# Miniprotein binders against D-amino-acid oxidase (daao-1): the designs that were tried, part 11

Target 1, 310 residues: D-amino-acid oxidase (daao-1), of Caenorhabditis briggsae (a8xj44)
Amino acid sequence: IQERIPDSVVTIIAEKFSPNTTSDVAAGLIEPYLCDDDVDRVISWTKSTIQRIQEYMNEGNPGAESQEQSGYWLQSVKSVPKWLEVMKNVKILTGNELKMVAKRPEHKFGIFYTTWYLEPTPYIKWESDKFLKNGGKIKNSKIQKIEDVEKEFGLFDVILNCTGIGARHLIGDNEVFPTRGQILKVKCPSVKHFFIDDQFYALLNDTTITLGGTADRHQWDRTINPKISEKIFQENCKNIPSLRSAQVISSHVDLRPSRVTVRLEAEPDSKVIHNNGHGGSGITLHWGCALECVELVKKVLAGKPGISKI
Below, E stands for the ipSAE of ESMFold2; O stands for the ipSAE of OpenDDE; V2 stands for 0.75 times the mean of E and O plus 0.25 times the DockQ between their complexes.

## First folded at step 6 (miniprotein)

Design S17b (from S17 with V43M E48R; at its last look DockQ between E and O 0.06; V2 from the best seeds 0.00; counts 0 for: pae E 18.9 > 1.5, pTM E .633 < .8, placed apart)
Fold by ESMFold2, look of step 6:
Structure S17b (fold): chain B 310 residues (1-310), chain A 80 residues (1-80)
Amino acid sequence: as target 1 above (310 residues)
Amino acid sequence: SKVRITFEIPDNPEVMMELFWRLIEVADKLGAVLTIEYEGNKMTITVRLPSEEAAKEFIERMKKIAEELGLKVEVEIEEE
């Protein structure tokens, strides 16, 4: 908003900030996952996010050299989704190439590709530092109702709701539901490629690998299940034998804010704009959705008598 | 009650894996959520427990695990 609406004053209100957020433990791989069914929107949003990552890389920020990674997606049923057009170096594996990579009988079709990733905490710091440098304001508060924002912090021209699962209670968005995911973070420097199959994945970060996963719709339990953690680890070791020497760092449960479609819209006859329901693809879609959100802000402001503030 | 437990990270990967799974087992038994962080040669576990009795049981189990695995443990409890 600040970058595209230069006379704006932006305040972020959240109960938690990086490095203490769920986003700080995410894998950060750019790939559509558990997200909106509108493929053209997803492709557009992903392209915009990749462009932002390239800006991050070009500015010489920490981690800029390691923002690309390559790997394998192995499938039991052939699928070549349209969003692969966003990726680099896409190669459908030949029979011999598949034999060299496959570790299971169900690995019947394979795709190698290159994509981008973000290390979430440094990236969020980079964006946050720019926000503050440009005059942005941050308030640490838990908001129970959307109308309490103005009671506690004053009048705003536009209110942006990016609250994830919290939107169910904050504004009654019952189309958002949790998809429970459990992951492990490990260290295993010998693993150089991501590996994804129908049920499990190993995604690379700068110094760790995120092993997953589960995707249990409508499950609210945040308790780590050790049987699931063991299964995630052992099944990934079948796919990548080198992981047997990995150092396990942490285990996490995340309630992904799933929705049939991403909610990116202005509330009718209101100054509230929703940007929510990104599922497992929040990082993949974040910048594209933010740019579209700017256009919605402009429309809301155009419907008002000239008050300008975000 | 908020409890912080710190272990020294063992050099043996199999000991480290056993420590991890024992921690997960304790979390399951107590219905607790663990946050596990690494700082250099130390592993820190943070957990919120519903009572001081649950916190004492958690600490006792962690000390037993440390003794069984030959690991040094540091314990910090914070009232919330």
Scores: ipSAE 0.000, ipTM 0.133, lowest interface PAE 18.9, mean pLDDT 71
Fold by OpenDDE base, look of step 6:
Structure S17b (fold): chain B 310 residues (1-310), chain A 80 residues (1-80)
Amino acid sequence: as target 1 above (310 residues)
Amino acid sequence: SKVRITFEIPDNPEVMMELFWRLIEVADKLGAVLTIEYEGNKMTITVRLPSEEAAKEFIERMKKIAEELGLKVEVEIEEE
């Protein structure tokens, strides 16, 4: 918004900030996941996000923990996802190649490709610094209802709702539901490729590997299930045997703000714009969605002269 | 202190799951990182702990877990 609407004063209001958000513990792999929206729209958002990540990488920030990552995607059913068009070095494995990689009977189809990973915490810091330098404001507050925003902080020209699972309470969006995901963070330096199959995944970061995982729709339980943790570890070890020597660092449970479709829209005759329900694709889609939000903001602000408060 | 604990793993998934979780809980509580290695029917846990006292506590907890789960356990301590 700041970059494209220069006459704007933007305020972020949140209860929690990095490094204490759900995004901070995400694996950060650039791939649409658990997002049941329009495929072409999702791809478009992904492309835009990749461009922003490339800018981030090229700037050469200290601690810019984002690189290309390659690996195997194996499935029980032969299906080529459309989002592969945004990936690099895409190779559909031949039968012989698959035999060399497959670790389970259900690994009947495989793709090798290169994507990007983004360490969320350093990236969020990078974006936040830019935001603040451009005159943005950050306020710490727990807002119960959307109406309380202006009561507490004064009038705004536009209000953007990016509250994730909180949208159920904030605005009464009952279409948002949690998809519970449990993961493990481990250290295993010898692992150089990601490995994703129908049920399990090993995704690489700079120093850790995220092992997953579950995707239980409509599950609100945030407690770690030890049986699930063991299952995640053992099953990923089957896919990547070297993981048996891994150091187990932590376990996490996230409730991904899921929706049948991403809610990216302006309310009719309202200054409220929604950007919510990204499921497991928050990092993958964030910049693309932000760009579309800008366009919506411009529409809402059409005809209003001067500095806009957002 | 570097502590190496080896469990004899039974062919019982439920026991293995319980063992794994308890190990993680203990490690978290102690602020330790566990390395897990498998060899046959043996699971070896390696952990570095900041003090001898922490090592002793870890070992005691592991032994208790082993006892409760009916597992054979061997302990090796390397002073660093």
Scores: ipSAE 0.006, ipTM 0.282, lowest interface PAE 9.7, mean pLDDT 85
Fold by ESMFold2-Fast, scan of step 7:
Structure S17b (fold): chain B 310 residues (1-310), chain A 80 residues (1-80)
Amino acid sequence: as target 1 above (310 residues)
Amino acid sequence: SKVRITFEIPDNPEVMMELFWRLIEVADKLGAVLTIEYEGNKMTITVRLPSEEAAKEFIERMKKIAEELGLKVEVEIEEE
C-alpha cells in the first residue's frame, strides 16, 4: 500500500509478530498448498509473487533469502495440475528416472520441477524494515472486533482486515477454519533437492530442512505431539535415506488459516477490506494478493461503492 | 536531531524480535523516522527525531531496553 499510494500513512495492528507467527514456520517454497479452489486466481497471484522474488534476486536480495530450487513430486495417482505451468524445468519422469528416486510401492508417477523459495523469517523482517523506513507504524494490541480499532487508535480512511484465523471471531466469518500442521526442522547438508509425495515432504531452507507433515482440518490443538514428530521423521527417512543422519533442530505446530475460497474483497458501503483465508499458501500468494488489495484501497478512497439509491 | 544506534544481533531470534518491536514502539511515541541496516552480526538504527529532547529520551529508552534484554549497545549522535 505505502509503495503504491503516495502520501499514505499505514499502521499495522497485531497481537503477534515475527518470529511468533504462523508464517514463520512455513518452509517458504513457492507452491499452492491448502488454498483456494479458484485455480486461475491462485496462478495469477503466484505469478506476481514469483516476479517479486525475481526482482529481489536481481537487486542482490537485500535481506530476503531467496533462490530457485529443484526437486521431486512422486504420486500414487497421476496428477498434473495447471499451476505447474508457472514452474520451470517441468519434467515427467521416465520409467528409469522414476526407478532411481522411488522409495515406496505407491511412488508410481513422478514430476521433477524448479520453483522459488523465500526464507520466511528474514523475508518478513526485510519487509517490516522497509515498511518502517518509509514511515509505517506498528502497534501491538489485541482487538476484539473491527469497530474497536478506531475507538482505540483514531480514525482511518481504510481498514484492511488481514487477521487470518481471527477473522472467524473478529468479523464472524464462519467459513474460516484452522488446518493444523505439524513440522520438524532438521539439518542435513547432503540433501540438495526437495521431495514431496502424497503425505510427506522435505523442503529446503537456508540452513535447515522442513519435514512434514500433517494437515488436520478443523483442529485447534497448538501443542506438539512427539509421536507425530517421530512419524514425520521416520517417513521422510524412507523417501530420503540420508535423512537418517540428520540433526533434529525443532518441532513446530501452526494453525493454517483455511477457507474454501480466499476472501479478498471490500465490504459494501464500508471502509473495511478483507484479505483472509490463504491456508498453507500465505507466502506463495502474498505479493499478488497485496497488489490486488492496493486496487481495492484506491476504489474505497475514491468513494465508488457501486450502490444505487432509489 | 540524528542518532545512530548499533546492536550486536542476538543469537536468540526471540530476543531479536523483542528488541525490534520495542524499538518501533519507542520511535513511534517520539515521532521518530528510522532506518535499520544489517551488516554481518550488527544491526544499525539511524533515527531522525524532531528535537534534542526527543533524541535524549530515545537514547535513554534504548539503553534501558538493551539492559533489560542483556544486549550491548553503541550510541553516536550526529550533527546535521
Scores: ipSAE 0.000, ipTM 0.101, lowest interface PAE 22.1, mean pLDDT 70
ESMFold2 (binder alone), look of step 6: mean pLDDT 78; pTM 0.709

Design T06 (at its last look DockQ between E and O 0.01; V2 from the best seeds 0.00; counts 0 for: repeat 5 V from 63, pae E 15.4 > 1.5, pTM E .353 < .8, other shape alone 8.921 > 2.5, unsure alone 66.306 < 70, SAP 73.675 > 70, placed apart)
Fold by OpenDDE base, look of step 6:
Structure T06 (fold): chain B 310 residues (1-310), chain A 99 residues (1-99)
Amino acid sequence: as target 1 above (310 residues)
Amino acid sequence: SPEEARKLAEEIAKYAKKLGAYVLRFEIPDNPEVMMELFWRMIEVADKLGAVLTIEYRNGKMVVVVVFDSEEAAREFLKRMEEIAKELGLKVEVEIKEK
């Protein structure tokens, strides 16, 4: 918003901030995941996000933890998703190649490709610093209802709802539901490729590997289940035998704000804009969605010259 | 469906290009769901011929790039594709454009 609408004063209001947010624990792989939206729209958002990530990478900021990552996606069902157009080095494995990579009978079809990963925490810091330098404000507050925003912080020209799972309470959006994910963070330097199949995934970061995972719809339990952790570890070891020597660092549970479709829209005759329900694709889609939000903001602000409070 | 298969085969034949002695490109509509069976067959044929199959996207179209060890293998691949097309009830004439 700040970059596209110069005459704006933007305030972020949140209860929790990095490193204590759901985004902070994300694997950070750029790939649509658990997002049942229009594929072309998702691809568009992803492309925009990749561009922003590339900008982030090019700045060479200390601690910028983002690089290309390559690996294998093995499937039980033959599927070539359209979003592969955004990826690099896409190769469908031949039968012989598949035999060399497959670890399970279910691995009947395989694709090798290159994507990006983004460490969320340092990235969020980078964006936040820019935001603040541009005159943005951050306020720590728990808002119960969207109507309370203006009561507590004064009048706004536009209110953007990005509350994730909180949207259920904030605005009564009952179409938002949690998809519970449990993951492991491990250290295993010898692993050089990601490995994803129908149920499990190993995704690389700078110093750790994210092993996953579960995707339990409508599950609100945030408690780590040790049995699930063990299963995640053991099953990924089957896919990548070298993980047997991995050091388990931590376990995490997150509730991904899910909807049947991403809600990116302005309410009719309202100053409220929604950007919510990204499922497991929050990192992948965030910048693309933000750009679209800007357009919505511009529409809401149409005919209102001067400094806008957002 | 057989009709879809015929259409696909025809499109493949139409967009088949030889970029070199050992490289074939198939520019086909970006409809991976419909194309999956055809892709699978191509993969199988490529595997038998020791070829490497890669997916590219150009101008909104999916491009299948197949790299062969020999021109003979490339020709054989095309022949097999024609056979597949015939099985689908379509006679496909593939022009190999050498660059």
Scores: ipSAE 0.000, ipTM 0.198, lowest interface PAE 10.9, mean pLDDT 80
Fold by ESMFold2, look of step 6:
Parts: sequence; structure tokens; C-alpha cells
Structure T06 (fold): chain B 310 residues (1-310), chain A 99 residues (1-99)
Amino acid sequence: as target 1 above (310 residues)
Amino acid sequence: SPEEARKLAEEIAKYAKKLGAYVLRFEIPDNPEVMMELFWRMIEVADKLGAVLTIEYRNGKMVVVVVFDSEEAAREFLKRMEEIAKELGLKVEVEIKEK
């Protein structure tokens, strides 16, 4: 918003910030996942996000890395989703090629493709630095009700709700629900390609590999289950035998803010705009959704009589 | 339920956090890496102490306003910020803002 609406004053209010957020533990692979929104919207948002990542890469930030990453998606039921059109080097594996990479009887179809990945913590630092240098304000606070924002922090022309799972409490958005995901982070430098099947995945980061996963809808339990961590490790070792020598670093559980559709809309007759419910695709969609939020902000501001902020 | 008990305790703690405020002013570092390290260390300290933190740039300086649960939390925050400023070679100005 700050970039696209000059002379705006933007304040971020959040209970938690990087490196202690759900986004900081994400693998950062650019791929629509756990996102049930309209395909054309998802494709548009993903393209915009890729363009932003390219801007990030072109600045050459040390320790803030984004790279192309290639790998395999093996399937029990053939699926060639439309969103693959934004990826590079898409190849549907032939029968002989599939036999060379398949590790399980259910690996009946395969796709090799190239996408981008993003280390979340360095990227969030990069965006936060730009935000602060452009006059942005940050407030570390937990807001119980959206109306309390103006009581505690003053009047705003527009309020953006990006609260994820917290929207259930904050504004009563009962369509957002948690999808519990448990992951394991390991070090195994010999693995050079991501590997995804119907249930498990291994996604590469700069120095670690994120092994997953679970997608337990409507589960609120944040406790790490050691049996699940062991299963994730062992099943990924079946897919990628080199992982047997991996050094296990950590386990994490996050509640992904799932929704039937992403909520990107202005509240009727209100200054509140919602940008919420991105599920497991928050990184993949973030910039595209932000750009649409800018247009909604412009509409809300145009509807306000005689109010101007410079 | 345990979740309901945690929510109630958090509401009580939030009320207690509004006892006072300090205003800290920092020079903007020539080195962007140093500025980002300062930013993240301040966030970490505020989260640990349960404080409300406001950060903004004004006239080439970083201004931080912090609301504390207690006077002791405020003193601990100041000590940690002075240590961080010394490590980073930054000038710190402190102003006590009454609640």
C-alpha cells in the first residue's frame, strides 16, 4: 500500500513478528497449496508474487536468498493443474522416465518442473526494512476487537484485516479454520531436488530441507507429536533414500489459516478490508493479494466524503 | 478448557502492561544490516517482556515507544537496549512518557 499510495501513513499492528511467525517456518516454495480459490485468481496472484521475488533477487541482498528450484511431483491420480503454466520447464514424465524415479506403487504419474523458493525470514526483513524507511509504523499489540484499534491507536481511514486464524475471534469470520501442519527440518546437502507425492514432501531451503507433512483440517493442537515427526522422516526416507543420513534440526507445528476461498474484499459500508485465508499458499499469493488490496483501499477512500491524508 | 484459561490470563496481562511508556531515539545506521539487526532485537525484547512497541522513522532517526507492564520491565528493556546500542555503536536518547 505504501508503495502504491504515495503520502499514505501505514501502521502494522501485530502480536508477533518475524522470526516468530507462522510464515518464518514455512518452506517458501512458490506453489499453490491448500488453496481452494478460483484458479485464474490464483494464477494472477502467483505471477505478481514471482515478479516481486525477482525484484528481491535483483537487489542482491546478502543472506536474503531466492533461487529457482526443480523437482518431482508424483501422483496416484493424474493431475495437470492450470497453475503449472506459471512454472518453468514443466515436463510430464513418460512411462520409462517415471519408472526411474518412482519409489512407491502409488507413484503412477509424474511431473518435473521448476519454480522459485523464498527464505521467509530474510525476505520479511527486506520488506520490513523498506516499510520502515518509507515512514511505516509498527505496533506490537494483541487486539481483541477490531473496534479497539481506533480506541488505542487513533483514527484510521482504512483498516486492513490480515489476521489469519485470528479473524475468527477478531471479526467472527467462521469460514476461516486451521489446517494443522507438522514439519521436520533436516540438513542433508546431498539432496538437490524437491520431491512431492500425495502425502509427503521434501522442499529445499538454503541450508535445510523441510520435510512434511500433515494437513489436519480443523485441528487446533499446536503440540509437536513425536510419532508424526518420526513418520514424516521415515516416509520421506522411502522417497529419498539419501535422507537416511540427514541431521535432524527441529520440528514445527503451525495452524494454516484455511478458507474455502481467500477473503479479499471490503466489508460492506465499512472502512475494513479483509485479506485473509490463504491456507498453505500465503507466500505464493502474498504480493498479488496485496496489489488487489491497494485497489480496494482506493475504492474505500474514494467513498469517503471530504477526507484526505497526505 | 485450557484455551479458555489461557485467553483469560492474556487479557489480565494486557491490562497490566499499560503502566508506563519510554521513548527511545536511535541514529539511522549507515549499514542496513545493522539497522535490521537493531529492529529485530527490539522486537524480540518487546515480545519477551510483553510490551507494546511502536517503531517509526522521523527526521532520519528511529523512534521507539514502548508501553510496559511494570517499572522493572521498563528498566530491563532500557538495559537491554543500551547494551544493543553499545554493541552496534548507536546513540540512544531516552524520554519517559507518562501513561
Scores: ipSAE 0.000, ipTM 0.266, lowest interface PAE 15.4, mean pLDDT 66
ESMFold2 (binder alone), look of step 6: mean pLDDT 66; pTM 0.573

## First folded at step 7 (miniprotein)

Design B01 (from U0 with M17L E25M D28Y V33I)
Fold by ESMFold2-Fast, scan of step 7:
Structure B01 (fold): chain B 310 residues (1-310), chain A 80 residues (1-80)
Amino acid sequence: as target 1 above (310 residues)
Amino acid sequence: SKVRITFEIPDNPEVMLELFWRMIMVAYKLGAILTIEYEGNKMTITVRLPSEEAAKEFIERMKKIAEELGLKVEVEIEEE
């Protein structure tokens, strides 16, 4: 909004900010996960995010290779989703190539590809620094109801609801639900490729590897379960034996804000625009969704009734 | 605080895994960062802990785990 609508004054109000958000614990690998069933919409948003990553690589984390990684996706049942067309160096593994990387009888089909990734915390800092440098404001506060925003902070021309899981109670969106995910972060410099199969994944970050995972729908428990951490590590070691030498750093639980369909729409005859329900794809979809929000803001400001972009 | 603990590697892989996971869980609970190195039949764990109290608790827990699993353990406390 700030970059696309000159002279806008933008204020971000939230209970938690980086480094204490759900986004900060995400692996940051760019690919659709636990999100919208509209494949073309997801692909379009993902492409926009990849373009933003190019700007990040040039300005905030220079180096063409700094935000790319390659790896393997091994499957028990063949699946070649359309979103792979966005990725680089996509290769269906031959029988011999598959045998070289397969570690389980159920690894019957394999895809190798290159994608992008973001370190969430430094990336969020880069975006936040640009926001603040351009006059943006940040306020740390817990909002109980959307109506309370203007009572506490003054009048706004537009209000963007990006509350994620909070949308369920803040605005009564009953389609929003949590998908509980537990992960383990480890250090193992010898692992050079990501590895994903039907249940488990090892995703590379700059200095750590994110091991997962779980995806427990409708679970609200934020408590780390040590037995789950143990299983995540043991199972990933079967897929990547060198992980046995890994240094374990931490365990995390996040409640991914899930919804059958991403809600990206303006309320009729209202100043409120919704942007939530991204599930496990918040980072993958973020910039595309942000650009579409800009168009919704322009329509609201023009005094015309907002329309659903979903 | 920095602690170095050395175990003789168990011949039984199940005992090794049990040792490894009990150690990891204690380290996690105490906010520790650990590095594991293997040399011959010895496993050396270097642990960085946030306080002296955490270091003492970690050492006591490791000694108890070694006793329960029938393993020999050597402990060295290093100051930084």
Scores: ipSAE 0.000, ipTM 0.100, lowest interface PAE 22.3, mean pLDDT 71

Design B02 (from U0 with M17R E25Y D28L V33I T35Y)
Fold by ESMFold2-Fast, scan of step 7:
Structure B02 (fold): chain B 310 residues (1-310), chain A 80 residues (1-80)
Amino acid sequence: as target 1 above (310 residues)
Amino acid sequence: SKVRITFEIPDNPEVMRELFWRMIYVALKLGAILYIEYEGNKMTITVRLPSEEAAKEFIERMKKIAEELGLKVEVEIEEE
C-alpha cells in the first residue's frame, strides 16, 4: 500500500512485533503448505513473492549468499503438484537416485528441486525499515474488536484486517482456526540440502536448520512438549544421519492461522478489507496477497467523495 | 558462560530418552546453545548460556535431573 499508493499514510497496529512474532520462527522456505486449496491462486501469489525476494536479494542483502536452496521431497504416495512449475531444477528421481537418498520403506517416490527462502527476522526488518523510512507508523496495542480501532486511534479511510487467528474473535470469522506446529532449531553446517517427507522436514536457514514437525488442527496449546521435540529430532536424524551431532538451539510452538480458503476480499459497503487464513504459507504468499490488497484499497477509495488519508 | 556436562549413557534406553529430553527442555528454556557429542559410553553436552545466572540454574537443574534418574554427572566450567 505505501509503495503503490503514493499519498497514503499507513499505520500498523499490533500486539507483537518482530523479532517476537510467529513469522520470526518460520523456516521461510518458499513452498505452499497448509494453505488455500485454490491452486492457481496460490501459484500466482507465490510468483509475486519470488519477485519480491529477488528485489530483496538485490537491495537488502548486500554481500550475502543467494536466497536459494535445493533438496529432496520424498513421498509414500506419488504427488506432482502444479506449483512445482514455479520451482527451478525440478527432477523426478529415478529408481537408482531414489535409493541413494531414501531412508525409510515409505520413501517410494522422490522429487529434487530448487526454491527460494527468506530469513524471516532480517527480511521483516528490511520491510519494516522501508516502511518507517517512508513515514509509516507503528502502534503497539491489543485490539479486541475491529470497531475499537477507530475509537482508540482516530478515523481511517480503509482498515485492513491482517490479524490471522485473531480474525476468529475480532470479526467472528468462524472458518479461521489454528494449526499447532512444533519445531526445533539446530545448527549442522554439513547439511546442504533440505529434506521433506510425508511427516517430517529439515529446512535450511543461513546459520540454522528448522526441524519439523507437527500440524495439529484446531489445537490452541502453546506449550512446548518435550516428547514431541525428541520425536522431531530423532525422526529427522533417520532421514539425515549427520543431524545426530547437531547443536540444538531452540524449540518453538506456533499457531498457524488456517482457513479452508484464504480470505482476501473487501466487505460490501464497509471500509474493511480482509487478508487472513494463510496457514503455513504466510511467507510464501505474502507479497502476492499484499499486491492484491492494494487493488482492493484502490476500489474502496474510488467510492469516496473526496480523497482522504488511509 | 561455557559449560561441559558429561553423562555415562544409561543401559536402559527409556532412562536415556528421559535424560536427553529433560536436558534439551531445560537448555531451550534458558536460551542456551548446546552441542551434543557421543563417544563410547559417554554423552557430553557443551552448553553456551547467556549469563552466569543462567549457567548456574542450568547446572542446578541438570544435577537435579541426574539425581531423579539415578545418574552420575560430571561438570566442567570454562571461564575465560
Scores: ipSAE 0.000, ipTM 0.227, lowest interface PAE 15.8, mean pLDDT 70

Design B03 (from U0 with M17L E25W D28E V33I E37T)
Fold by ESMFold2-Fast, scan of step 7:
Structure B03 (fold): chain B 310 residues (1-310), chain A 80 residues (1-80)
Amino acid sequence: as target 1 above (310 residues)
Amino acid sequence: SKVRITFEIPDNPEVMLELFWRMIWVAEKLGAILTITYEGNKMTITVRLPSEEAAKEFIERMKKIAEELGLKVEVEIEEE
């Protein structure tokens, strides 16, 4: 909004900032996961995010380590989702190629492809730094209800609700629910490809590998379960045996803000615009959703006065 | 209690960013609400804190951060 709307004054109000946000825990691999059922919307948003990442790479990754990454997706039941059209070098594995990488009886079908990734924490820091250098304002606060924003901080022309899980309580959006995910971060430099199957994944970051996973719908528990961490590690070691010597760095729990459909819309006759419900795809969808938010903001600012109903 | 802290913006962007992120961390731990304003070569932080005890700790931590980063800091306490 700051970049696309001249003379805007933008204030970010949040309880937590990087490196203590849910986004900082994300692996950063660009791939739709646990998000909107509208595949065409997801594809459109993902393409926009990829374009922005490519621009960052072409500028020498000014604030984030970003790059292409290739890997394997092995399945028990064949699935070739439409969003694969966005990816590069998509190849259905031959029987012989599958046999070389399969580690389980249920690895019956395989796809190899190339996507993009970015490091969430440096990326968020770079965006935040740019925001502040351009005169953006930050207020650290916990908001109980969205109506309280203007009571505490003064009048705004537009209010963007990007509260994720908080949208359930802050605005009463009962379609928002958590999908609990537990992950491990390990260090194993010899692993050069991501590996995904029906239940587990190993996703490469700049200096670590994110091992997952769980996806427990409607679970709010933020406590790390050591038994789950052990299972994630052991199961990923079956898929990538070299992980047996990996250095374990940390465990994390992530409450992904899930919703059957992403809510990206302006409230009728209101200054509030919603951008939440991205599930496991917050990073994957972020730039596309942000661009659409800018258009909604312009529309709200240019809107004609409505007739009040008595 | 309101506290106003002014820094001269460091010539080194890395130092400025380090100051910013350490300040956010301290504010979060103390339940502070802060507003950062830039004017010329100065950065002014206006802080609203939940208690006198929190205000004293915030000032102490900010002075320590300034010392570690080699920055000069000015502090003003506003009465309510």
Scores: ipSAE 0.000, ipTM 0.230, lowest interface PAE 17.2, mean pLDDT 70

Design B04 (from U0 with M17I F20W W21L I24L D28F)
Fold by ESMFold2-Fast, scan of step 7:
Structure B04 (fold): chain B 310 residues (1-310), chain A 80 residues (1-80)
Amino acid sequence: as target 1 above (310 residues)
Amino acid sequence: SKVRITFEIPDNPEVMIELWLRMLEVAFKLGAVLTIEYEGNKMTITVRLPSEEAAKEFIERMKKIAEELGLKVEVEIEEE
């Protein structure tokens, strides 16, 4: 919005900011996960995000920690989803290649590919710094209802609801629900490929590996369960034996803001635009969704309601 | 502070799992970073802790856990 709508004045209002957000816990691998069944729009949004990541990488600043990474996805039931078309070097593993990397009876099919990743915390800082340098404002506040925004901060032409799981109480969007995920972060520099199967994953960051995971729908518990951390570690060690020498750094719980479909639409006869329900794909979809928000803002400002999917 | 703990891998895998769970719980509470190495029938855990006080508490708690699980443990404090 700030970059693409001339003379806009943008204020971000939130209770928490990076490095204390749900987004900071994400591994940052670019790949659709627990988000939306509209494959074409997910692909479109993902392509836009990859373009933004390329801009981040090309600036070569000290905080540009996104890169390409390659790895394996092993499956019990063969699936070659259409979104693989945005990935590089996609290869279905042959019998011998599969045998070399398979570690479990259920590893029956395998795909090798290259994607992108970014470190969420330095990336969010990079975006935030640009926002502030261009005159954006940030306000730390707890908002209980969307209508309280203008009572506390004055009139706005448009209000974007990007509250994730908070949309459930702020808007009354009962289709929003948590998918609880627990992860473990470790250091193991000898591991050079990500590894994903039906239940577990090891995703590479600059200095750590994110091991997962769980995806418990409708669970709100934010407490770390040590038994789950041990299971995640031991199971990933079966897939990548060198992880047995890893240094364990930390454990985290993340409540992914899930919804049957991503809500990206202008509310009828209102100045409110919704952008939430990205599930496990918040990072993967973020820039594409942001660009679509720009178009919805333009329509609201022109006095026309946004166009929603039907 | 850096601590190295070595013990013989238990024959009973349930004892091994119990040890691992208790160790992780203590490590997370004390802000510890763990590295685990397996060689033959031995397991060596190298632990980096944020302070000498945390290291002392970690050692004390690990010795108690080993005693409760009937395991023999060797502890070395390394300079770092």
Scores: ipSAE 0.000, ipTM 0.132, lowest interface PAE 21.6, mean pLDDT 75

